# VH-VL binders against Exosome complex component CSL4 homolog (exos-1): the designs that were tried, part 3

Target 1, 208 residues: Exosome complex component CSL4 homolog (exos-1), of Caenorhabditis elegans (q9xxd2)
Amino acid sequence: MLAETLVAPGDKVLDAIGEYRMGKGLYEANRRIFASVAGFVNVYGFRDKSDNLVQVIEVRRSEDQLDNELLPFHGAIVTAKVMAVGLRFAKCDIISIGDKVYKKRFSALLPKKKLRPLEPELSEPFKNFVRPNDYILAKVCEDAEIKDKFVLSIAEDELGVVLCRGRFGEPMQKVDWNTVVSTRTGKTEPRKMAKVPQKCTLPTQSVA

## First folded at step 4 (VH-VL)

Design s24 (from d12 with light chain A50D; framework fv_dalutrafusp)
Fold by ESMFold2-Fast, scan of step 4:
Structure s24 (fold): chain C 208 residues (1-208), chain A 120 residues (1-120), chain B 107 residues (1-107)
Amino acid sequence: as target 1 above (208 residues)
Amino acid sequence: EVQLVQSGAEVKKPGESLKISCKASGYSFTSYWIGWVRQMPGKGLEWMGIIYPGDSDTNYAGKFKDQVTISADKSISTAYLQWSSLKASDTAMYYCARFYDDSYGYFDLWGQGTLVTVSS
Amino acid sequence: DIQMTQSPSSLSASVGDRVTITCRASQSISSYLNWYQQKPGKAPKLLIYDASSLQSGVPSRFSGSGSGTDFTFTISSLQPEDIATYYCQQSYSTPYTFGQGTKVEIK
């Protein structure tokens, strides 16, 4: 489960219009998305029949947690929480794979070299891409340097930050692919945001 | 033996340049970070910055970013800390240390230290 | 930057005593905290990493605990060779920061 983002029935999850994929535990009213059950907000991705990454938002209950029999595998799209940023690696916990939320966390590393396919500015710090407590959509990959942990990549356009909070715990709103704005202060911060496919474009991203 | 050996003590005047060294042996030099830590006389430890010798990627503490240069030479397994113009306030013991940061970060191997004294 | 504060700044204890040092982070650092021992005139030595993991070759009388913002380092039975200054250090985020140190002396 996406940790401590707890909602109750009637809480607003997204201020959204247009086409998008709603998962379970949600309902639409007046062009807005609300929780229909008590639980935790979860965002996950899956590849459709045309190999497009589709982003889905849902509300899950703790009893829906997967028993960890399905391990993350190479090429899988997972939701992970950024726990800490180091020098060459960010430390992450894998939370879910597709629409299945893990009961037990899996440690993973996000290498700095897997933040972009081609990195023209090698000296750019981690904080311009991801920060501690951000939730990301990432692809599980292999790395010759790392043998005992899962390795993640957010280099593809459709991968990156899906949920983040500002200095005061306030929700951040996506401005573009590399910028979020505080809903409290109006200040912008850099992030590598996951690109929402055209049919699933959302005007705002925030949770109650 | 796995070790880091630092260059000897230095006595310099304000305005002079200085480059001190940290030579690694007994392990894969390009597979670990080398960090530099300052300790002013009678004071605690202060992290200055770090380098990954495999690709010369560096990260500095903001206070030291414009004051020192950290570099490494893979051919002789040696890391360096350099000042273009020393100040009296640079008087300190300087340690190099190997840093492991692919799962959890810590300094597990330390050089013996280089004492730098800057006085007129 | 993350600030690390140690308590006490110094202490005196007798051989065989249980010694406890605390370290507080200005924000949550999960378990990414290390403890180092520095004897007079010597380089620091790693004792504990990841809050509670004992470094190879370090005596079992040394231990660490804690998570988030509050951490504890313990010497279960102080020995004469344990006279040193002890430092905590966070490895959660750069710049990496050390506590101010705790000097341990024998009565």
Scores: ipSAE 0.074, ipTM 0.587, lowest interface PAE 4.8, mean pLDDT 83

Design s3 (from d12 with heavy chain D102W; framework fv_dalutrafusp)
Fold by ESMFold2-Fast, scan of step 4:
Structure s3 (fold): chain C 208 residues (1-208), chain A 120 residues (1-120), chain B 107 residues (1-107)
Amino acid sequence: as target 1 above (208 residues)
Amino acid sequence: EVQLVQSGAEVKKPGESLKISCKASGYSFTSYWIGWVRQMPGKGLEWMGIIYPGDSDTNYAGKFKDQVTISADKSISTAYLQWSSLKASDTAMYYCARFYDWSYGYFDLWGQGTLVTVSS
Amino acid sequence: DIQMTQSPSSLSASVGDRVTITCRASQSISSYLNWYQQKPGKAPKLLIYAASSLQSGVPSRFSGSGSGTDFTFTISSLQPEDIATYYCQQSYSTPYTFGQGTKVEIK
């Protein structure tokens, strides 16, 4: 009964995503699913390679609707902003993929078990790895327990925090793989920092 | 510590009103749902309803929709379950529980329970 | 509403035994199935979520499996402290529903 329903931006579509995979024209807020565009609610399904039926719910504006063509995909490296930190997951918004900045942010989860490689149970709190408002470089991955949302990992050495700010909004400077220092107060804070690529060097300015 | 603390046991007569509480601490109260679960003496668990404290959105099991009111007060991180007129059939243990819905959804934190006894 | 049916309603087993409890949903719930343990006089405790994921701090002897409509909960080697009633619960859609519970006792 949700299919073919006319909605406007801000209208609630679902109380919870359930078995649906979230498609275009929707956004998540306050743990509920809302329309981001005016249009018709559409539900479609397809069988994956394991013959499982996957159902997608979306809002279609019109046949002329322009959408983001380079969507996040499994294995992609994306830049995301940490929005909130929970007990088992951090909520993130995917901002860009490569040099392409999305017009619409995509919701994603960063599970605690994907903060470090092969750590079944982390005793350290999230704040030692990422904090709200941090920008991270992360890999889009699959998780057996999460099938209806984008899932991120920062477990690899090259992934992690790329930009963060202190309590006064000042830039933080990387000290090492797990430490940043306030440019204003000189105090250190823990973070899992993205590794600087070994061969990443800027071209030297030629003498004119 | 992350915890839910419920109000103490209640003994009431049929027709009386009652409001029991569930106080949250150690986490962002407005970022999680709080559900209420009933357990009648010697019986199993029965979900009654749920509230999102951030905007007071509620969802009730049909059989409880007209029997109880679920509410929350963000200023004191407390959720409530209320009856306008109790019946003997309301005698039960009542649990509040935090619902984590960022993925599959589950009750990961439970209050200790409030025993409500309704008898003449 | 989605009905959850557990079997058996009760069982008695010896310490060290493998204990299996089943849960059946009246319609497909994908992997939106949780298992809770309730000891006498205490609040329920989450053991398994998303059908097969072990909650942090829960002993590895507890496991879950299944998807769709048929689910299984297993205790690989029953311990005395495992005496409790176990409940399955679907979180696929509201109203959220629990199975009637399986009482596990030591014989």
Scores: ipSAE 0.000, ipTM 0.432, lowest interface PAE 15.6, mean pLDDT 79

Design s4 (from d12 with heavy chain D102E; framework fv_dalutrafusp)
Fold by ESMFold2-Fast, scan of step 4:
Structure s4 (fold): chain C 208 residues (1-208), chain A 120 residues (1-120), chain B 107 residues (1-107)
Amino acid sequence: as target 1 above (208 residues)
Amino acid sequence: EVQLVQSGAEVKKPGESLKISCKASGYSFTSYWIGWVRQMPGKGLEWMGIIYPGDSDTNYAGKFKDQVTISADKSISTAYLQWSSLKASDTAMYYCARFYDESYGYFDLWGQGTLVTVSS
Amino acid sequence: DIQMTQSPSSLSASVGDRVTITCRASQSISSYLNWYQQKPGKAPKLLIYAASSLQSGVPSRFSGSGSGTDFTFTISSLQPEDIATYYCQQSYSTPYTFGQGTKVEIK
């Protein structure tokens, strides 16, 4: 998986930058994104000046990893990998907090009731929101029913899936807030995608 | 006493419909999941699916998704497993079991089983 | 789906013997593993949950250990009433899956 994938200078990381902001250790050539340093791929989020959650993709060296010195805390925005889906909880591993990648993963639960902002109950299955091996931006929170584990939420618009793969391991591309498309087959799948502000487009001018 | 009591043995022909029951007593029926587990003659245990009676949320093993329907009636604390059209391959012992799904899920209370025999 | 493989499929031992059964998951399931006992003609009974936690009312001769992909179930001193088939089951991810079972018999 990308957040655990070791790369060398020149290795291709993405076929296109998409909605990501390009971080350290990457360069663009022929519209493709490549590693400029040796390390591992990381995705994280941060709040910009307008309080929008910006998604950043980067290559991190081992020297930049945390030694579990900053534990996940209530309200923190973390990057997590969905490991498995249960009845009321998806099981996740916390990979990083902001721009700092952990050397050791922290187990966390993503409750079904924290998949959408304003519903007290959900009748839709997890697969319409997240699937195993998806990478998500999530907020660390508290839950009265869960006493001994970190709890995550993706209920806010700017949280959700940031990276996912199709059945052949191909990267999926975001179509909208709830849809991704296979870069290999062209087939769509549901996901709750993290919302990123659209980049401004300048007016096109016709010569005719 | 905390228990799950299942309906009696059934003998059916292929193509017939069937609905078997699992009645809970001694605990809050709407606070626990009820799962269904199949055991074919001489074989091991197979999880079929599960229901949360509090809101009728269901989860099925893919193999059983289009073969059976799991339902529950809160007014009589009873869960059900239903077939619209039985096949000879449905011959098995069927268990219902209460599933406790806090931090670590497990089946802590089991019904006695309902034997379903499908033959011509 | 997560596949659970038990070994051995069957064993024969004498009363008082230490019996060990292993269970392997096709991927890491952390500690989300349960052990059940099924006596002939009876429903299964939970013995161990969360890999190593003994269910209330279950004799202390039963124990479990392991994490990740490799798990062990032990009966420290086999008793005649322990003749049964034992099943492991993962509760990490749906669909929940059982091992194929290990039949324990007295010699």
Scores: ipSAE 0.249, ipTM 0.645, lowest interface PAE 3.4, mean pLDDT 84

Design s5 (from d12 with heavy chain S103D; framework fv_dalutrafusp)
Fold by ESMFold2-Fast, scan of step 4:
Structure s5 (fold): chain C 208 residues (1-208), chain A 120 residues (1-120), chain B 107 residues (1-107)
Amino acid sequence: as target 1 above (208 residues)
Amino acid sequence: EVQLVQSGAEVKKPGESLKISCKASGYSFTSYWIGWVRQMPGKGLEWMGIIYPGDSDTNYAGKFKDQVTISADKSISTAYLQWSSLKASDTAMYYCARFYDDDYGYFDLWGQGTLVTVSS
Amino acid sequence: DIQMTQSPSSLSASVGDRVTITCRASQSISSYLNWYQQKPGKAPKLLIYAASSLQSGVPSRFSGSGSGTDFTFTISSLQPEDIATYYCQQSYSTPYTFGQGTKVEIK
């Protein structure tokens, strides 16, 4: 889960919806966004009819999980967790497709050459883009070198990290497209960030 | 037979250049990574970096990135570790090892080691 | 970088004893943990990969367990040929780091 922040009905999730669209488990009052159910705050993306990436914020319950009826498919926008960073590939688990959370995790690879649009000679290390335990918004794609596995890309400007944690497990906040800052230490770390509001999605007072 | 054979021991002076080798046989050289591991006298194992011979993609431990160069020549199934200017602190046993990285990464085949001694 | 800490740094045991070595990661590495044996004057040898999988040809007296941050390596009945230094290594994220090693000697 993107924020993994537990909320109860009535908790404030956002001061304003901003560029997000409202998903399930939320309601609007006085232009502020509140949880209508108990669960976890989540952010996911999908492409609309005009091929614009739309980011949706919602509150998820375990009972909302999909039972593998819709497999990840070429061109789909998915949320995945980075499990391990290898040498040519990061190993990921696909968690959800759009607003549907899978009951079973699907293994996928994120190739180094699909971290940004410039493929020839990526001189920067993986850690400047994604790290283990990061949650990413990614596009399912095909790769001629990789058979019988799902392949992910975060090369498009709108894709990338949506949630990550620092050295002490603290949430990180987006500073810009390639920088996050520790909520505990104030130190910055590089990441390729998805286009999301820079303000943390955490409830500010109700959940501490 | 599947094996990695490393070049012989080297005795060098500070400031000299050095290139040591690791020759693979018995398997598809371009299908596996080759890693380099340092062991200073009486000390533990230290991962230096790794190369994929199929496309010469490399990954280095930060400490070694500017100290050494890892390369490979797939025409002769040989990987290399090289220094442009040796220091006394480079005195160590250097191992090459084949790294299998499909689902879980591990070193399943090791060379015999090359002892490098750097002293004035 | 992920720090790997082994305990103990050294131990002495008798032939037939059960020997246990632990390895702790500075952050969760799931099951991406390997164990290597290095006999005096020789190259390391892989014994266990993926925390608990026994490498082909390795005697069944060797085993591994654990996940997350805490891992255990066990020799169920120590043999004379098991005198060696044992290393854990994480392959969760580069740089792939080793523990400092545990030296196993016979009394």
Scores: ipSAE 0.048, ipTM 0.574, lowest interface PAE 5.2, mean pLDDT 83

Design s6 (from d12 with heavy chain S103E; framework fv_dalutrafusp)
Fold by ESMFold2-Fast, scan of step 4:
Structure s6 (fold): chain C 208 residues (1-208), chain A 120 residues (1-120), chain B 107 residues (1-107)
Amino acid sequence: as target 1 above (208 residues)
Amino acid sequence: EVQLVQSGAEVKKPGESLKISCKASGYSFTSYWIGWVRQMPGKGLEWMGIIYPGDSDTNYAGKFKDQVTISADKSISTAYLQWSSLKASDTAMYYCARFYDDEYGYFDLWGQGTLVTVSS
Amino acid sequence: DIQMTQSPSSLSASVGDRVTITCRASQSISSYLNWYQQKPGKAPKLLIYAASSLQSGVPSRFSGSGSGTDFTFTISSLQPEDIATYYCQQSYSTPYTFGQGTKVEIK
């Protein structure tokens, strides 16, 4: 289930918790994650006391939405949905900031040069990092070329895709930092995945 | 005066090379993409590819990737479309167009077109 | 690749008529759709961008609407100078693709 998707108690959210920390409104049964309340699925990140970015998945009730009271600000970690992929920019809608979900979506741009720490000499297509309808954890930043829009970056190791779907709408499961696998076909696709925090001691699987 | 001016019509034989040009004036050449669009006689529009003159980043439609080369020369504000070996099926009108890609993306300024005829 | 299909392929209408052209995308493209006019022997001209935004200098009789997969282009009162082929184009993802065109003629 994705952010902006309404769920009812008993609806399945994930086939496994994976690298997410379970937030409110969820419960685990037979290793699968279900909604315990009515609301919408949200994914957010926060920095713990050791400055590690922790990814949380939760179900939020509609009345918990924030109404333009806290605008996205420089340095904030936000959850955004990739709306379209252009040539130099991906177009995104900011969904939430930390654990607070917006009622209105804010338009933002994700520049190709902010997909990784080093600027590539060779052009790589956006599809190797993010695709339309992916949900990402991103940092709000400034860009000298962009004055009138929110600008996002996923260049830091802890940032990137948190939820995505395959070509049949099936959930994708993280394999490693740059690979997801279809839960339906078993085929892999490239993505820049948000990383497991160093504090998490749960085993991670990486398939070549 | 904001405009794109393309080179004149060409008549070529199969196997010959060709390079046509699109000269920009009246705006910052390095701040906009330049795309190339083909229109075969009596047919619709086909996007071929695009270049960002500021850093020469290119993106091609798969059909054209190995058939043409798109390039740009910042010093003279000119974009180019080039064939190493023309085929009769390359007979078409070729347009260059400025692409504004800040949010929605669209071709807001078009060249007058270059007619390329390839026949034996 | 995203396929764009226009309907009808051609139409004939009288001066003053309301003309409607539709464009369908093979997948959702949100509002990333443009409409162009091409008069015989001329380069295309942008009329509408972002599904519904009128380009500067374009007469108000032209309008666009829609989102997702279904889009509509309307000429509220057809004029003789509107004889042209009209193309939709998606700018959602590369490769950018055009519809096959709708030829508008006066009967």
Scores: ipSAE 0.244, ipTM 0.648, lowest interface PAE 3.0, mean pLDDT 85

Design s7 (from d12 with heavy chain D101E; framework fv_dalutrafusp)
Fold by ESMFold2-Fast, scan of step 4:
Structure s7 (fold): chain C 208 residues (1-208), chain A 120 residues (1-120), chain B 107 residues (1-107)
Amino acid sequence: as target 1 above (208 residues)
Amino acid sequence: EVQLVQSGAEVKKPGESLKISCKASGYSFTSYWIGWVRQMPGKGLEWMGIIYPGDSDTNYAGKFKDQVTISADKSISTAYLQWSSLKASDTAMYYCARFYEDSYGYFDLWGQGTLVTVSS
Amino acid sequence: DIQMTQSPSSLSASVGDRVTITCRASQSISSYLNWYQQKPGKAPKLLIYAASSLQSGVPSRFSGSGSGTDFTFTISSLQPEDIATYYCQQSYSTPYTFGQGTKVEIK
């Protein structure tokens, strides 16, 4: 279980509607999303028939976890948690693949060169993109220099930070592609936020 | 010969500027990070910051941010550590070290050190 | 910042003794821990990286173990040339931090 993202029925999950498709365990009230069941908050992505990345938010229980039969693979869209940032790599744990949560987290690296698709900003620090404890949607990829761990990329516009918290554990709300705001203090922080596709709108009813 | 050779000992007064050097040889200078580590007399090691000479990307420890500048000159395979205004508390041995970065990171090659003494 | 604490701060042992030094991180650093040896008047030298990997050219009497927050460095049979100060260092997150050092002496 993701204890740091655990919610009870009635807990507020998001302040903004329209960023994600609403999955199971959620309900909408006053343009805010709340948990309808006890569990942990999860965000996952999948590519639709037109190759658009669709993002889904849900509340899940441990019964939904895989037993590691489906390993992360090249091209897969995964949800990962940023554990720490180094010089050229952020250290991440892969939490889920699509709508299935792993029982064992897999170590992965997010290279600084895979934060942007074009015109990499050589000296720009990781903190402008991702920070420790952020949850990201990322694509599993290959890198010729890295042999012993999975490699992630958030370079595509639809990838990046999906959930993050401020210094007091408060949820952060997306302002635009590179900015979040504290729901407690009103102060902004930089992040590379995962872009919701133009035609991807939050449904009005959860599926479970 | 794979080595890092640092500039000689310095004796300075508070308020003076200083730039010490670390010259690399025997390996691809632009393919590794160069870090700087301070050791005050009789004390332990403190990481100050690091530079990637290939693109001059830098990362500093917070306490040294704005106290020193780390730079590198690819044409002569040399990294630098610079102070605009020295303090007596800057008296220390300064080491440069090559940082090898794979899925783990570590300092695998060290310079001999530069002793900096700052007194009135 | 991640704080690294070593124990003991100093120890005295005889040639041939098994020497054990511990290092504790203020938060989990997985296996991102290195051990360095510094002889008097000389620069540090890398002995162990990634908690348990022996650096090339380093004698096999040196070993490391541990993960998370608790790490151990061992010299299986102390030699006279091993008299030095030993430092642990985390490379999990910047700023990188060292332990305060453990001085190993002959009794």
Scores: ipSAE 0.359, ipTM 0.694, lowest interface PAE 2.7, mean pLDDT 84

Design s8 (from d12 with heavy chain F99Y; framework fv_dalutrafusp)
Fold by ESMFold2-Fast, scan of step 4:
Structure s8 (fold): chain C 208 residues (1-208), chain A 120 residues (1-120), chain B 107 residues (1-107)
Amino acid sequence: as target 1 above (208 residues)
Amino acid sequence: EVQLVQSGAEVKKPGESLKISCKASGYSFTSYWIGWVRQMPGKGLEWMGIIYPGDSDTNYAGKFKDQVTISADKSISTAYLQWSSLKASDTAMYYCARYYDDSYGYFDLWGQGTLVTVSS
Amino acid sequence: DIQMTQSPSSLSASVGDRVTITCRASQSISSYLNWYQQKPGKAPKLLIYAASSLQSGVPSRFSGSGSGTDFTFTISSLQPEDIATYYCQQSYSTPYTFGQGTKVEIK
């Protein structure tokens, strides 16, 4: 897309962020940059401390209003699906906020240091907290090292895994805060479970 | 200008120690992971482990966790792979590679490789 | 650990042929699959990431597709410079694992 182009939420702005710095009204999904609000695409530049030209791309709304219904916001409690477990971050897709289910998935990162109130020991792997395909309740937060991406935390007692499946696709049942058991095999697996049952917009098959 | 340059070939005997290097230039060394990949003669690629130079966070493949040490010196933008006691089975080409893990993870920049030969 | 199996282990084709290599994961890895090219005597080079995204500077004759457990890498019109071994690699979970490689040769 060119500058001053009108866009709607979910319109692709760029195939990759490249050399641009992400500004307001954008989100990243599958390494592509999309509009999170309705407005017009704007590109501007400034000189950094090393005299390098930095180009910023953004979407500006005509209206001066909060768009908290169109994208997750700081402090919000969201439901997300764990997509992949990396080294420093688990990669997640945000599915819903409260009782509102997003039509689009928003990419987010769950840092290893946000898995519990006390930072995890290096020997504690992600698999003891979350695994790929788990559904989690998480809080949208800030991280000084991460900009232009949503950051999640499950450190609070009421946050964590709300739905996960075993090897055969069977539902897992919560035993306690850090243990689930297969409804098919009776074998246990570690997970950081949300403390109390929460109402969420996860698949209806998980409720009977 | 963006490159990884590895130390030269090594010929060693079983039981000797060894430390090989991977020097980064042209990018922010502390903003990317550096991984190590082994390729035994005539065989495929095998991931050994990875380090984040910014805080020295490491992750190893299980079979290599007690065999090697991965480290980095951010003051000279250099990563290291080290053995305390080499075995003949360590004979291989060793590659360092930059790994980007902020979105989709992949190795986008590779060193030229360091050939390590261990024989009695 | 996630096991990656490539097929075939080797193939010979003529210049201009369509070459297809497959990669199978022992469990679902969504789209977290990369393809690398290793020419004789050289370091590997990233061609495709996220199953289907072409790396900058890589010729458009290379493409990838698939999701879950089954992935395909295609060279639409084989060129002499494409003689190499091709590797798939999952980035879904550590330890990262590579397929055994597919050696592509010209007839």
Scores: ipSAE 0.044, ipTM 0.566, lowest interface PAE 5.4, mean pLDDT 81

Design s9 (from d12 with heavy chain F99L; framework fv_dalutrafusp)
Fold by ESMFold2-Fast, scan of step 4:
Structure s9 (fold): chain C 208 residues (1-208), chain A 120 residues (1-120), chain B 107 residues (1-107)
Amino acid sequence: as target 1 above (208 residues)
Amino acid sequence: EVQLVQSGAEVKKPGESLKISCKASGYSFTSYWIGWVRQMPGKGLEWMGIIYPGDSDTNYAGKFKDQVTISADKSISTAYLQWSSLKASDTAMYYCARLYDDSYGYFDLWGQGTLVTVSS
Amino acid sequence: DIQMTQSPSSLSASVGDRVTITCRASQSISSYLNWYQQKPGKAPKLLIYAASSLQSGVPSRFSGSGSGTDFTFTISSLQPEDIATYYCQQSYSTPYTFGQGTKVEIK
């Protein structure tokens, strides 16, 4: 199940929490993540005390949606859905800003030059970074060539794809920064995955 | 009026150079890709390549790479298609067209075409 | 490169007839397919984009459908001014490619 998917209590959202922080409306059973309330799945990001971008997955009720009271603004971290991929731009719909989900979708463009930090010869196709129906964590930015639309960037390492589906609609699992694997077929696909800071805990005991 | 106006018909000999033009008006020239499409006499349409005039970024079909040069001059809202040495097989109608939507890749505005005839 | 094959290559129909043209891609192109009309001596004109979206100003008798590899273009009631060659075009990946065209004539 993926972002904006309608769920009922007991519906499975993820096969494992992975690098997400678990938000409201979810519970864990047998290492799987389920909805505890009726609503829709949402993913958002925020900066923690150490300035790390944390990805949170939650279930929101429809009454928690915004009705355009807070517009996307430059520098904001938003969740967007990739609608279509082109030569120089991908079309996206902005879904949420932080923990607030919009009732109205805002159109945005994701330029190919904003897919990773400036590289002189970025000739790779969009499909190696994002594909239609992917959900991404992105930063609203400015672009000299685009004046009348919101512009997104996933160039920073903590931005990128947060949820995506395989050929059969199955969830994909992150392998590393540029690879996902099908939970059904075990086959890999390229994506620019959003990097989630992992809390590292060293073992305090060594076996003799 | 939103339009693309192309230069007039050309009659050339093999080995000659040629540069044909496509002048845009009525819209922001630097905000849309311009593509070039070839149509040989009695044949269908062939996509040759495109240019984004805002920064002169180009994308060519492999078949036409190193055969032609696509360029643009944003000060006069004009795109160009150029050959350094024409061949008889370059005889065709050449169209320029605006790519309105980069995502679904459709050409909504077309020039009237430039007929290029290359013969001895 | 993605190959686009149209069927039929030509057809003759009467005014008022329903005309159907098909286009097949050599691999899945989702809904990245556009349809153009070209009248003799004229530049092509966009009719349908994104497989099924009617371009502004184009008569409603024109429609498109399909996804993946198989696409259909339909003229519900052929008019004299519809006599032209029709081309499909994929934009899933570069190079963009056109079908070979379908010539529509009046009987």
Scores: ipSAE 0.108, ipTM 0.599, lowest interface PAE 4.2, mean pLDDT 84

